Miniprotein binders against q9vhn3. Designs and how they scored, part 12

Target 1, 154 residues: q9vhn3
Amino acid sequence: MDPDDDLVLENEAEEIERLQLPEELKKPIDPEEEDERVARIEFNCSGCEMHEMVHYFGRKPPFALGVIYPEDNYVMRDPFQPPPPRWQSKPEYYIAMGTKCSICSKTVCKDPGCSFYYTASFCLPCGKEELKNWPPEAQARIRKQMSVSQGRQT
Key: E = the ipSAE of ESMFold2; O = the ipSAE of OpenDDE; V2 = 0.75 times the mean of E and O plus 0.25 times the DockQ between their complexes.

## First folded at step 8 (miniprotein)

Design x72F
Fold by ESMFold2-Fast, scan of step 8:
Structure x72F (fold): chain B 154 residues (1-154), chain A 83 residues (1-83)
Amino acid sequence: as target 1 above (154 residues)
Amino acid sequence: SDEDLQKLEEQIERLEQRLREIKEQLERGDKETVEKLLDMLYEIFELAMKIAKETGDPEMLWKLFELLFRAFRLLKQAKRMEE
């Protein structure tokens, strides 16, 4: 159940106000503007228990002006604050939750226990296989990251 | 410059250390963790935007997005414990 009990009373007041307006001034609420702020894309990490609803999957989130990712990311708009007023010229905050493994396409979050980044994102199982093809310094980075997670994930 | 890059790397390392300290504080059940994690979340985001503008280094940006996600994860955990 969505926590809409308090909002229901406000919607009822708006509906009563609309009913009291002359018919010519009645306009339906445009759902498009409100719909874009609802998170509808399910994100489930294959490497851990992380589960969230996000707003976007891709390289160019429209709410993050001027941002282009090198790969597709699952992106959540700031869940804690409304967007800043236009007159402040501040960007809306957002969180990149994760991506799809570049080898197996499984969804992984950005936690170092679930994925690592070297030119592209990899889940840990695919990373262990792929690291044989990497330079020694990249292999050292991946091994250190995996050891910190203590091998909780195969 | 090399000095400027080193300064940014040191800022990232300090953020990671602060995140570890807050995680330990959260595991002890301290009530101030929610506010500290919110402050840290926005501080990490602002640094990521600054690095994107000034250097565009993809490795540094990826590390900050990793820290941003980790701060978000801890914040969600802290809020569940507050409930």
Scores: ipSAE 0.660, ipTM 0.829, lowest interface PAE 0.9, mean pLDDT 77

Design x72W
Fold by ESMFold2-Fast, scan of step 8:
Structure x72W (fold): chain B 154 residues (1-154), chain A 83 residues (1-83)
Amino acid sequence: as target 1 above (154 residues)
Amino acid sequence: SDEDLQKLEEQIERLEQRLREIKEQLERGDKETVEKLLDMLYEIFELAMKIAKETGDPEMLWKLFELLFRAWRLLKQAKRMEE
């Protein structure tokens, strides 16, 4: 078979599919939707070498209907799959990359070596300073997390 | 209820076990299985999102999001091996 003939047949099939869709779905994607696909917010973890570009910072990502985070998070849209076609109801996944420490406001990723959660998010240095004010259960938990992250046998 | 929270905690522990198994397989460097491991990772995202819809507990949500962050790291590693 001629590869050029295959290409022409593919283009014709694509056009036929488009003709079978409702008129609203025949239009090109809204430019605003395309802009939301570009990660423009730089995320740098202060506790490690993690550097990524993300799509959103806040509690309610507009591209993730019904998702409300307890804290402001840096949120990345799935970078590995193209968005599902507009006529398909397929899930798109979102990753909460990290947050700002509730005490010092430094940016930290969700790695256990970088951040700790007890009622709010903390970088490990701030968490360690504050743990003396926490219940023994929370103190034991952060100390265990820190020892594991340092590679100690415990 | 406490029993419902225990059930969700057990589901999260099952996701933790599945994530450990995927990590071990990726560390073996068997490129032939990468597509299967990618499918397994996306299933973890799907199941974790289902659990998140069943709980409003901030600590449980934090555990799920931290799990998904680790799953994303493995997904990024698997995608590099795919290429």
Scores: ipSAE 0.543, ipTM 0.768, lowest interface PAE 1.3, mean pLDDT 75

Design x75F
Fold by ESMFold2-Fast, scan of step 8:
Structure x75F (fold): chain B 154 residues (1-154), chain A 83 residues (1-83)
Amino acid sequence: as target 1 above (154 residues)
Amino acid sequence: SDEDLQKLEEQIERLEQRLREIKEQLERGDKETVEKLLDMLYEIFELAMKIAKETGDPEMLWKLFELLFRAYRLFKQAKRMEE
């Protein structure tokens, strides 16, 4: 079959499906939803110069379907594309920028040069201080992370 | 299964390797880097959602969010270098 003919049929099927959407999905974007798309929370990493405006701070972002973090995260909604149409059950993309250190509460980004995760997030200074109290496997992991971040081999 | 978990770990390692290669290309001034990083951002996110659904392994999920952040940081750097 010719690809152009298939495309025409697909466009017609999409149009028919769209016309049969529930009335709720046909409505314009609610003003409350539009307000949530504006990034109003400032994120500044204490370990580097990373600075961004984000949309959410917490463990259960309402736009991240089915995602519950074990700790509060600073979350940015997709900065490149609008969210998928409401009639498509597709997740909206997002970026978790960072969190607060579990020990000192300083804000840190997810860069391996700034933070380390082992059951919870730690800034590198706190992680290095607590390293001796962790299991050998966790100690090896943070050492490997730091060696890679410093551009070391082996 | 252990086999499936191993495959996911290998996919994560491949993404790390690709991210390192794109970083080197960016440092050499390759203009194609912005598009590659955008593609990588969406690919990493898709894998993160797959892991969240299939295993829920917090260490693997955290590693993917780390990679996603790193790819975004490189994207911002690439955009600044183009300006």
Scores: ipSAE 0.605, ipTM 0.813, lowest interface PAE 1.2, mean pLDDT 77

Design x75M
Fold by ESMFold2-Fast, scan of step 8:
Structure x75M (fold): chain B 154 residues (1-154), chain A 83 residues (1-83)
Amino acid sequence: as target 1 above (154 residues)
Amino acid sequence: SDEDLQKLEEQIERLEQRLREIKEQLERGDKETVEKLLDMLYEIFELAMKIAKETGDPEMLWKLFELLFRAYRLMKQAKRMEE
């Protein structure tokens, strides 16, 4: 069988599904919703040179229904693909860029070289100060993360 | 169940291993990693949604968002190499 035939069949199924949807779901995105797709929140990591414009800061992004973060995150809507058509009932993908350190409030990205998580998010300097208060298993995990992410041989 | 949690943890570990392999491929100049990274982004996201729905465990959810961010960073690097 030709692999291209599988792709054609999937495209036809999607088109048929779209044609059967209620009229309301077929409507184009309104101007208000389009405006919400413009990233207006500046994100700068204090631990590296990561800089991005993001769409949201908080625990409950409106475009990520059903997801509640344990802490506030800087969230970017999928930069690689347009949002799925509303008539497909698929979730919109998004990327959590980072958060604020729970101790010093500095902004840090989710790279293991800049932050780590144990009950809350920490920048590496603050985490090193808290590390001795954690269980041995958590200490070992975070020390391994620090060693790997520094990119140097021990 | 404990069995289900173990399966999720194993799945996360496999994703991290795959991400490490793709990073090594990209560092060797393999531009074909773009499609692999795109597929991985969506796999990680789907697993994050599943964990949020089924367990809500913040440590596992945080780990998936870390992996998602790392995959995004590698994707940006791969796309820059294409240009």
Scores: ipSAE 0.611, ipTM 0.800, lowest interface PAE 1.0, mean pLDDT 77

Design x76R
Fold by ESMFold2-Fast, scan of step 8:
Structure x76R (fold): chain B 154 residues (1-154), chain A 83 residues (1-83)
Amino acid sequence: as target 1 above (154 residues)
Amino acid sequence: SDEDLQKLEEQIERLEQRLREIKEQLERGDKETVEKLLDMLYEIFELAMKIAKETGDPEMLWKLFELLFRAYRLLRQAKRMEE
């Protein structure tokens, strides 16, 4: 099975549903709305080989109503399922891929091997340098996270 | 409310444990992890949305978005192995 074939099949099912909708719910696709579904922002983690195209960078994604991030995040719309139909009161799913380190501005993913969160996001090298300025609890947490990550490096 | 907060914390801990177990299954070459990871992906997202609306606790939200990313990464790996 080709994963692209599954995605095509899902898109066909959504199209069939749209054709069967009441007329008031059948809106032509706005070219701007269609363009917003194309991932145009490149995300590359500086700490690992994670690479993805994402839809948004910032604190308040338009499709993620009701959630405001404390810092700018790279956000990808659900790649596995189409968005819920407009007549359903369900949120569209999304994934926060990562952010920029608050000290060095390098891009890092949310994997514990690449970044640490304490009031803001840090890459592990910058987090290690800032340890002395943090409370003992935060110091213990990042040290534990770093030791676990090193145990899985091949 | 204290009982509800404790239940949310326990739910997050259970999700992280399940994710660790599925990662170990995937590392052993078990391709059947795809359905489990898809289920977890949406379950983690729904819990994140619930916490955002009910508590707004940034530490809990940060942890759930971390778990969501980790589940996505494993799902991407599992789908490549399925091919």
Scores: ipSAE 0.641, ipTM 0.823, lowest interface PAE 0.9, mean pLDDT 77

Design x77R
Fold by ESMFold2-Fast, scan of step 8:
Structure x77R (fold): chain B 154 residues (1-154), chain A 83 residues (1-83)
Amino acid sequence: as target 1 above (154 residues)
Amino acid sequence: SDEDLQKLEEQIERLEQRLREIKEQLERGDKETVEKLLDMLYEIFELAMKIAKETGDPEMLWKLFELLFRAYRLLKRAKRMEE
């Protein structure tokens, strides 16, 4: 078992907040909800060393009420705090880790060194090849992003 | 309005600048960087939800999810440095 899979990062503010909750709200989480919090989907970025276990891959995560993505995304539930109580109208926080390139289908994270968004997500190599087919504003934007990434590597 | 859209764009640019500054502070070993990154992560998420609800520019929403991911990476890195 990977220690990062089960551990939620706790800070002093989160500990104080939990101590102030009513006792009934401190009860153990339902077993079905605990199962949904175990990340079982592997995410590996093809552009960098980013590797994580995530909770969902798709367009409509069930824990993200009212959210529908235009693309399938690898989604991680908030690793730092539990979801808000069901009777509150607060959304559960989550992180979109990445997606699959619209051209080559390779997995890429959201880092600007790995992917580019223009109507859809692209890995940087595929974005560079499609550059000529995009409007001038989009071409300028991706060229700037790629120049910054290449400068750091060199 | 155009003014409201410009204010949202400026807010996103300020968040990205703050992430860059916090990254430099993390490299210098500032303990308070962890708390700043956690606060910033939730601030970015709340702005993303506001833009999504108001039918904002899809590129703005993508940029906020990028910033949210970058804040997560820095937080994870900061926690590993404490171990």
Scores: ipSAE 0.636, ipTM 0.817, lowest interface PAE 0.9, mean pLDDT 77

Design x79R
Fold by ESMFold2-Fast, scan of step 8:
Structure x79R (fold): chain B 154 residues (1-154), chain A 83 residues (1-83)
Amino acid sequence: as target 1 above (154 residues)
Amino acid sequence: SDEDLQKLEEQIERLEQRLREIKEQLERGDKETVEKLLDMLYEIFELAMKIAKETGDPEMLWKLFELLFRAYRLLKQARRMEE
């Protein structure tokens, strides 16, 4: 077999495989779907140096199948791997970068040195002020987190 | 069930411990942490999806997304150390 004949046969096999896909999956990648992969929202943590561009801010990211957050989050689509093909039943990975403090509305990342979560997200200063209003279990968890975080700042 | 909830909490605690161990390895200059962090990032995400579907517990989900963020941060630092 001539190498050019092999190339022609491979191109024909690829076309046949494409023809076997559902019609909607044969279409070129939607320009709007490609645009959704460009991170356009700035995330800046008020508690540390963390700065990233993210894809979404809200409770129900359209790319996060079956996940509804209890509050708005800044969400970055997987920066390390391409999304799974449309015909595969695999989740697209994503990272929640942070949220807005429920009391002061400052943006904070999910690092335990910057935020606490108990029913809602709080920045470190606001979390400490609310500590006395929380159940003993929550108080114990937050005190432990503060102890660990203080080790970084000493 | 209470027993199932306890097992999930134990899995989360083990993930946090592993993340702390990898952080210590990275701080010692171990360049092989990149692959470990990448694997851990996806493992944490899979557990978060499982919890979202089976319990929907917001405290557990928040903790897993916290661990996922911390794994991402460490992975970003590890890749810079490869430079």
Scores: ipSAE 0.638, ipTM 0.828, lowest interface PAE 1.0, mean pLDDT 77

Design x79W
Fold by ESMFold2-Fast, scan of step 8:
Parts: structure tokens; C-alpha cells; sequence
Structure x79W (fold): chain B 154 residues (1-154), chain A 83 residues (1-83)
């Protein structure tokens, strides 16, 4: 099978499916929806060297079937393979790069050396200041994450 | 359900240990690390989707997306080493 032939047939099938909808339910082609396939959002971690271009920032990536994050995340679509055809109900794989600290709004990646999560995401400096105000169980969990992260930093 | 949640937590812990082992293999320059990390990336993602559907527990989902990010970072590092 030629991948270009598959893409042409897929585009035709999506267009045919759109044409088969009642006229009132047909949606115009939205340029912004097509732009979601291009990574336009710059992600830079404030705690390390991680830098990526990502496709989405928010709680519910439209390419992620049924997934709602508890907070806004910077999300990159699978960089290794093309998305499955739209008529297939297979989910597209994606990677959450990070989020904004809930206190200082600095961008941090998901690495435990840069951030941690308790009801919301925190950069390590803000989390260290806040953890004393949290329940003992939450404090213990976060202290364990911080100690492991510090032990693995070289 | 509590027993089922414990099994999911144990599965997450096993994935984290496996990721640590692969990180050590990468640090030793093992050539097969890229394939192992790619497989692990998709396996972690599939478990995240399962947990999102079954429990929706934010802490478990956060932990899996943390592991997914770490696997991706190691995969990029391994790819550069094979370059």
C-alpha cells in the first residue's frame, strides 16, 4: 500500500462523510482546526533544558479521545507516526510536556525534578514553600518525590 | 474496587521501575534502548487511557503522564546517542 494513496482516499472519505450529513449539521472547514495539526506553541521548561514545540495548551485536547486533564497542559501530538485515519476510532498518542505552576505561573515540565502534583501542579520552589500548609499525607508524598528527584540529579 | 485500585498502583510502580532500569541501560550505551523506550512510551500511554476510563483518578493520571514524559525524554536522548 502507498501511504499517499491512503491519504488521498482518507481525505475523500472524510469529505464524503461530511457531504452525507444533513445540510444543517454540516460544518464549514475551519482553518483553526487544520492549524491544530501544526505545532505552533512554544514550550520551555523554567527548571531544565526541555524545549519543544507543542500542538495544544488546555485541559481537553481535541485529538485525545475522552481525556480531560485536571489542569491545563502543554500537549504534543505523537511525533513518531502519523495519526490514524479519522474513520478509525483509535486514539492518537500524545505526550504531555508540562504545565504552568499554579502559584507563580512559570512553565515547568513533567519531570519530578522540575514539578510535582497535589490537586494542582507546582514548580519545586513554590511547592517547597506551600507543602508545610498541606495535610501530613500530602507532605510525605511530595517530600518523597523531591528527595528521589534530588538524589537523581547529577 | 479498592483491590482493583491497588493493582493499578502496583502496575504503575512496575512501569516506573522498568523505566529506571532502561535509564541505566541508556547510560551504559545499550543499542536496543530506543526500541525499548518506544514500546514503553506506548504501553504507559495505553495504561493512562485505561485509568482515565476506569477511575479518572487525577493523581494516577498525573503519575502516568509524568512517566510518559520521562520515557519520551529518554527516547530523545537515546536517539541522539545512536545518531
Amino acid sequence: as target 1 above (154 residues)
Amino acid sequence: SDEDLQKLEEQIERLEQRLREIKEQLERGDKETVEKLLDMLYEIFELAMKIAKETGDPEMLWKLFELLFRAYRLLKQAWRMEE
Scores: ipSAE 0.587, ipTM 0.801, lowest interface PAE 1.0, mean pLDDT 76

Design y1 (at its last look DockQ between E and O 0.69; V2 from the best seeds 0.72)
Fold by OpenDDE base, look of step 8:
Structure y1 (fold): chain B 154 residues (1-154), chain A 83 residues (1-83)
Amino acid sequence: as target 1 above (154 residues)
Amino acid sequence: SDEDLQKLEEQIERLEQRLREIKEQLERGDKETVEKLLDMLYEIFELAMKIAKETGDPEMLWKLFELLFRAYRLLRRAKRMEE
């Protein structure tokens, strides 16, 4: 009468339940979070006819993992991807649309025909004046950009 | 490192060249540009995230986000042409 039979299987079910990582409380996506997916910020480029609704304006988009902009950016969630399932915090793709000119505060898109960056973002008119104060290398870079953009008005 | 920066600049240049080629294809009325542009968007984005994590170089990030934006505009145009 071999004593090995009484391995009481009863306690394994409770231990398995304990080892179940607490179901990350599916925080009910606050109806407010669904609202966060609606683009509510108007973006109008002063340099071109681009008009879009975007999701964020600032340096740290909440949907942008680990990205900090040096300046406030207009940022749109990727419109080409389906919204991630509520339970999957997948990093969303996003598009930085533009900024404000550091001199005149006009909104400009990131198109080389509308803005350029050197230490800060500039619209083309302000940048053309400001570039005179920059190092020759920086001036050359910006002039090159301007020459290319004038040919590429898409 | 300077070598890493050079490699990154070369990668950006390759992406810019691809974008130009896709633009030319779109202008010729070639099909399947939407898929190519989507692939590029994700490639650029992944590179931007890598740089953000590794160096956070603002100039490189700016270039990548500019490129991403240009790709986005082209993609919107491509989609409108396929409709």
Scores: ipSAE 0.771, ipTM 0.903, lowest interface PAE 0.6, mean pLDDT 86
Fold by ESMFold2, look of step 8:
Structure y1 (fold): chain B 154 residues (1-154), chain A 83 residues (1-83)
Amino acid sequence: as target 1 above (154 residues)
Amino acid sequence: SDEDLQKLEEQIERLEQRLREIKEQLERGDKETVEKLLDMLYEIFELAMKIAKETGDPEMLWKLFELLFRAYRLLRRAKRMEE
């Protein structure tokens, strides 16, 4: 019979070693360093019933390396995959949820029934008024987009 | 060039058409749309990053982010229907 004490001690040491995490992985997550991964910004669309907690508002999300939006956007990290480990500079997927209207500053989602873009983002009410000042070709294109987008809020 | 822009515009139109088709499948109650929407979400995102890097065209980027948002919204609906 082999000495069970040696096998048990060796097995226990290997189990403890396998379960023992590196100190950097075990360190308490600094709330300030983790803040960008917690969805703390409220997003409510003025044009529909969309409501979400999102991770960032601005033009250069820190988790989106090298990407700058033309306007301030409400941005959500990919909710369908776990966030990448902090020590990796892995590219992260994300969704731009919406913007503030360039005229009235109301928050609107990117649904064509709530907002559209021509040189800047507009909610539908402000955009319909501003549309009248655009070149006729642009007016026609945007009006077509608005008519196609009716009923696409869900 | 105009040739490259035309190819990108055609690619975006194909993505939008596919999104409409998946939306119709979801409205019929088809339950296997989650995987299609996930694939589409990441395909739209990769194209947006490519355009941001190669051209930076703000109208194309806005359109791709709109499509991405619409895919996300449909994906939420599809996951609720599987629950």
Scores: ipSAE 0.681, ipTM 0.856, lowest interface PAE 0.9, mean pLDDT 76
ESMFold2 (binder alone), look of step 8: mean pLDDT 83; pTM 0.785

Design y2 (at its last look DockQ between E and O 0.51; V2 from the best seeds 0.66)
Fold by OpenDDE base, look of step 8:
Structure y2 (fold): chain B 154 residues (1-154), chain A 83 residues (1-83)
Amino acid sequence: as target 1 above (154 residues)
Amino acid sequence: SDEDLQKLEEQIERLEQRLREIKEQLERGDKETVQKLLRMLYEIFELAMKIAKETGDPEMLWKLFELLFRAYRLLKQAKRMEE
């Protein structure tokens, strides 16, 4: 009647309870966090009639993991996905809507008919003027973009 | 590597082509355009995140975010057509 069998069972249950990672107290989503999901920043494209409410303006959206924009962008959380459960930090999809022209500071969307990028973002009018100062390869690329965008406005 | 860059450029071109095709389908009133656009959004986004993590190439990222934006606009249009 070997006495060794009884001792093993009781200690495992207590160790399992200790190894229960403290339930990260589901911090009540700070009413402030629910507020962060409401788009409060107005976005108006100067090149087209687009008007949207967005969630962020800057280089590093708090909901964008690992993305840093070279310029301040208007960024919207994906409106087509349900909000992630409060307990799951699922990376949210987001959409960069636009930016400000580096020359005239007018807000423009990312549509090829409204803006283009070469070292910086430009509205089409400012970019057309700056284009003359760029390398031929860059000029060719931007001209191609402008030609394609003009064909889509029909 | 230059080879990796070329592969990424080819991927972007494929995404552009698919987006054009979806736009044409939307214009024809084809069904399931919403789902196709949602898939495209996902694919573009994943590629953008990959590039952001691996290289951070601003031109490629710009192009992907442009495509994402265009897909978004089409998706808004598609949803309105389903209403």
Scores: ipSAE 0.741, ipTM 0.894, lowest interface PAE 0.6, mean pLDDT 86
Fold by ESMFold2, look of step 8:
Structure y2 (fold): chain B 154 residues (1-154), chain A 83 residues (1-83)
Amino acid sequence: as target 1 above (154 residues)
Amino acid sequence: SDEDLQKLEEQIERLEQRLREIKEQLERGDKETVQKLLRMLYEIFELAMKIAKETGDPEMLWKLFELLFRAYRLLKQAKRMEE
């Protein structure tokens, strides 16, 4: 790509901002809001070595109004589109990346090969041990998940 | 009611099946999988918000967030393949 293409993109973004309706908030943006838009939290899955920077760890992400997770989650703001302007009443999409195993506290992503949920989240090693104490229906569901993740289907 | 919960469970199963089909299409190199995955990602998210508001069922929510995460990973893969 030519440098002119790169320069044009920068100018277009600046010009688009100028054409938008004035924001009522001419004073400096709330520092707490600005801090929440920065992805400062490292997420490393112990099961598959996935690494991401995420925006929030907890049960109630501030950018996700009205959502409460049953467990602390690592949550990332939508990386595929810009966030809506804060003065608009539009939902912001987000992705729950993973959680901590309820037994060993290792961080695991939501991939079925790394973690599963039965009343709480477990990494596969801890969950395999706890599985023995669960009702047969729950055991069957989780064993089926593990078989699919391993690629066996016969 | 139990019938309403069954309908929601069926919606979730359809989404998971569709995600599996798109994954296979991506592995074959089919075109336009990025657009399908982006649509899937937002469709799964909207259903998760509906379930959170209407039932709050933690097992269904966990499943939908799992599907959302899987769609996200496939979308990243599909975007790299377009490049």
Scores: ipSAE 0.670, ipTM 0.848, lowest interface PAE 0.9, mean pLDDT 77
ESMFold2 (binder alone), look of step 8: mean pLDDT 83; pTM 0.796

Design y3 (at its last look DockQ between E and O 0.55; V2 from the best seeds 0.68)
Fold by OpenDDE base, look of step 8:
Structure y3 (fold): chain B 154 residues (1-154), chain A 83 residues (1-83)
Amino acid sequence: as target 1 above (154 residues)
Amino acid sequence: SDEDLQELEEQIERLEQRLREIKEQLERGDPETVEKLLDMLYEIFELAMKIAKKTGDPEMLWKLFELLFRAYRLLKQAKRMEE
């Protein structure tokens, strides 16, 4: 019974304990105060002057049944619809406001003058640089989008 | 199928055109613009949900969410003009 076997097991347990990421103290979301309907997340587009409060940031909005975003999105509940009754889990309409640029992490709205998507989301400055690396078909699509957005600013 | 994809692209193009027309109508002070924008929001949503369920094509979904966002902005503008 070689004495070296016992030393390996104790180190694994300590390593597992170190890899336990500190439990982010889930601040007890006071269940009473979190009106889930109050938009508490600030959304500021770096490409335009749009400023909004939104309800969610992530890939899986709890009110957007069956939709998973490939990237974290700022998502607002539809402000034009009456809230569903508390007893009805009715899927709500929502607006995806924007995301973060995959290169520079700046927040951008879904406006074609602020962002575009090809495999990932880009702000216009970063996307213009990345465009050179994309297939011709993708480049053509994005150029078309940019042309339409620029024609609206004139 | 490729045919299904083409049809979806054509539907998106029609929605884009319709959104442009609604924007022009809003600029002209059309009182029905709010209703038209609401209808369009629902139509875009229905199409997005259909695509999400069938193919989940991220580019098409992105385009639809872009249209939805643009429609939302116009709707906000239209509502402010009614006030």
Scores: ipSAE 0.764, ipTM 0.900, lowest interface PAE 0.6, mean pLDDT 86
Fold by ESMFold2, look of step 8:
Structure y3 (fold): chain B 154 residues (1-154), chain A 83 residues (1-83)
Amino acid sequence: as target 1 above (154 residues)
Amino acid sequence: SDEDLQELEEQIERLEQRLREIKEQLERGDPETVEKLLDMLYEIFELAMKIAKKTGDPEMLWKLFELLFRAYRLLKQAKRMEE
């Protein structure tokens, strides 16, 4: 690539970022409480000691453009990178922490020792009861997942 | 297509195996586990986005959400151990 073209691109990018973040876009009196980038939803796993503050509960987090979860999830924005500038409409990395069990409604994290999925999410006690009603191949897959979470392959 | 789905399932299985190996490395105190887990976390995420766009298969997505969560927990553990 031509260095002058590259320099022009870098100069334009700096100008664009400066121009596309106007100061008049001010937040309300208490911007931290209105900021959707602040984790305000408490997630507590009933199956282990996992506790987190997360940003969203539902199937379509606004920061995850074009993605719909199979069911309502507790979702956290990526805690390891700064968020993109607010004027950029780009998808962010995020982590789904867990769901509610489809039978008992207890909140469970996605660890295989706390929950698993077949057509819906289940905590381990509820899922163990439902296993007998599933096709044999599905039962085998889920039992394999549970045995790995509790130890080496049996 | 069914061939593409099989390839995606194989990618998921390889990711899960790598995560188990990195977990064992972390437990032994091997160096660079934080960087490896960060790479894994974003690799799992990118595959989840690819599957969401291509098929939207809920079982594959749920599995990738699980792997992503497990990588996150290990990464938090790895960062604490470096301290």
Scores: ipSAE 0.677, ipTM 0.843, lowest interface PAE 0.9, mean pLDDT 77
ESMFold2 (binder alone), look of step 8: mean pLDDT 82; pTM 0.780

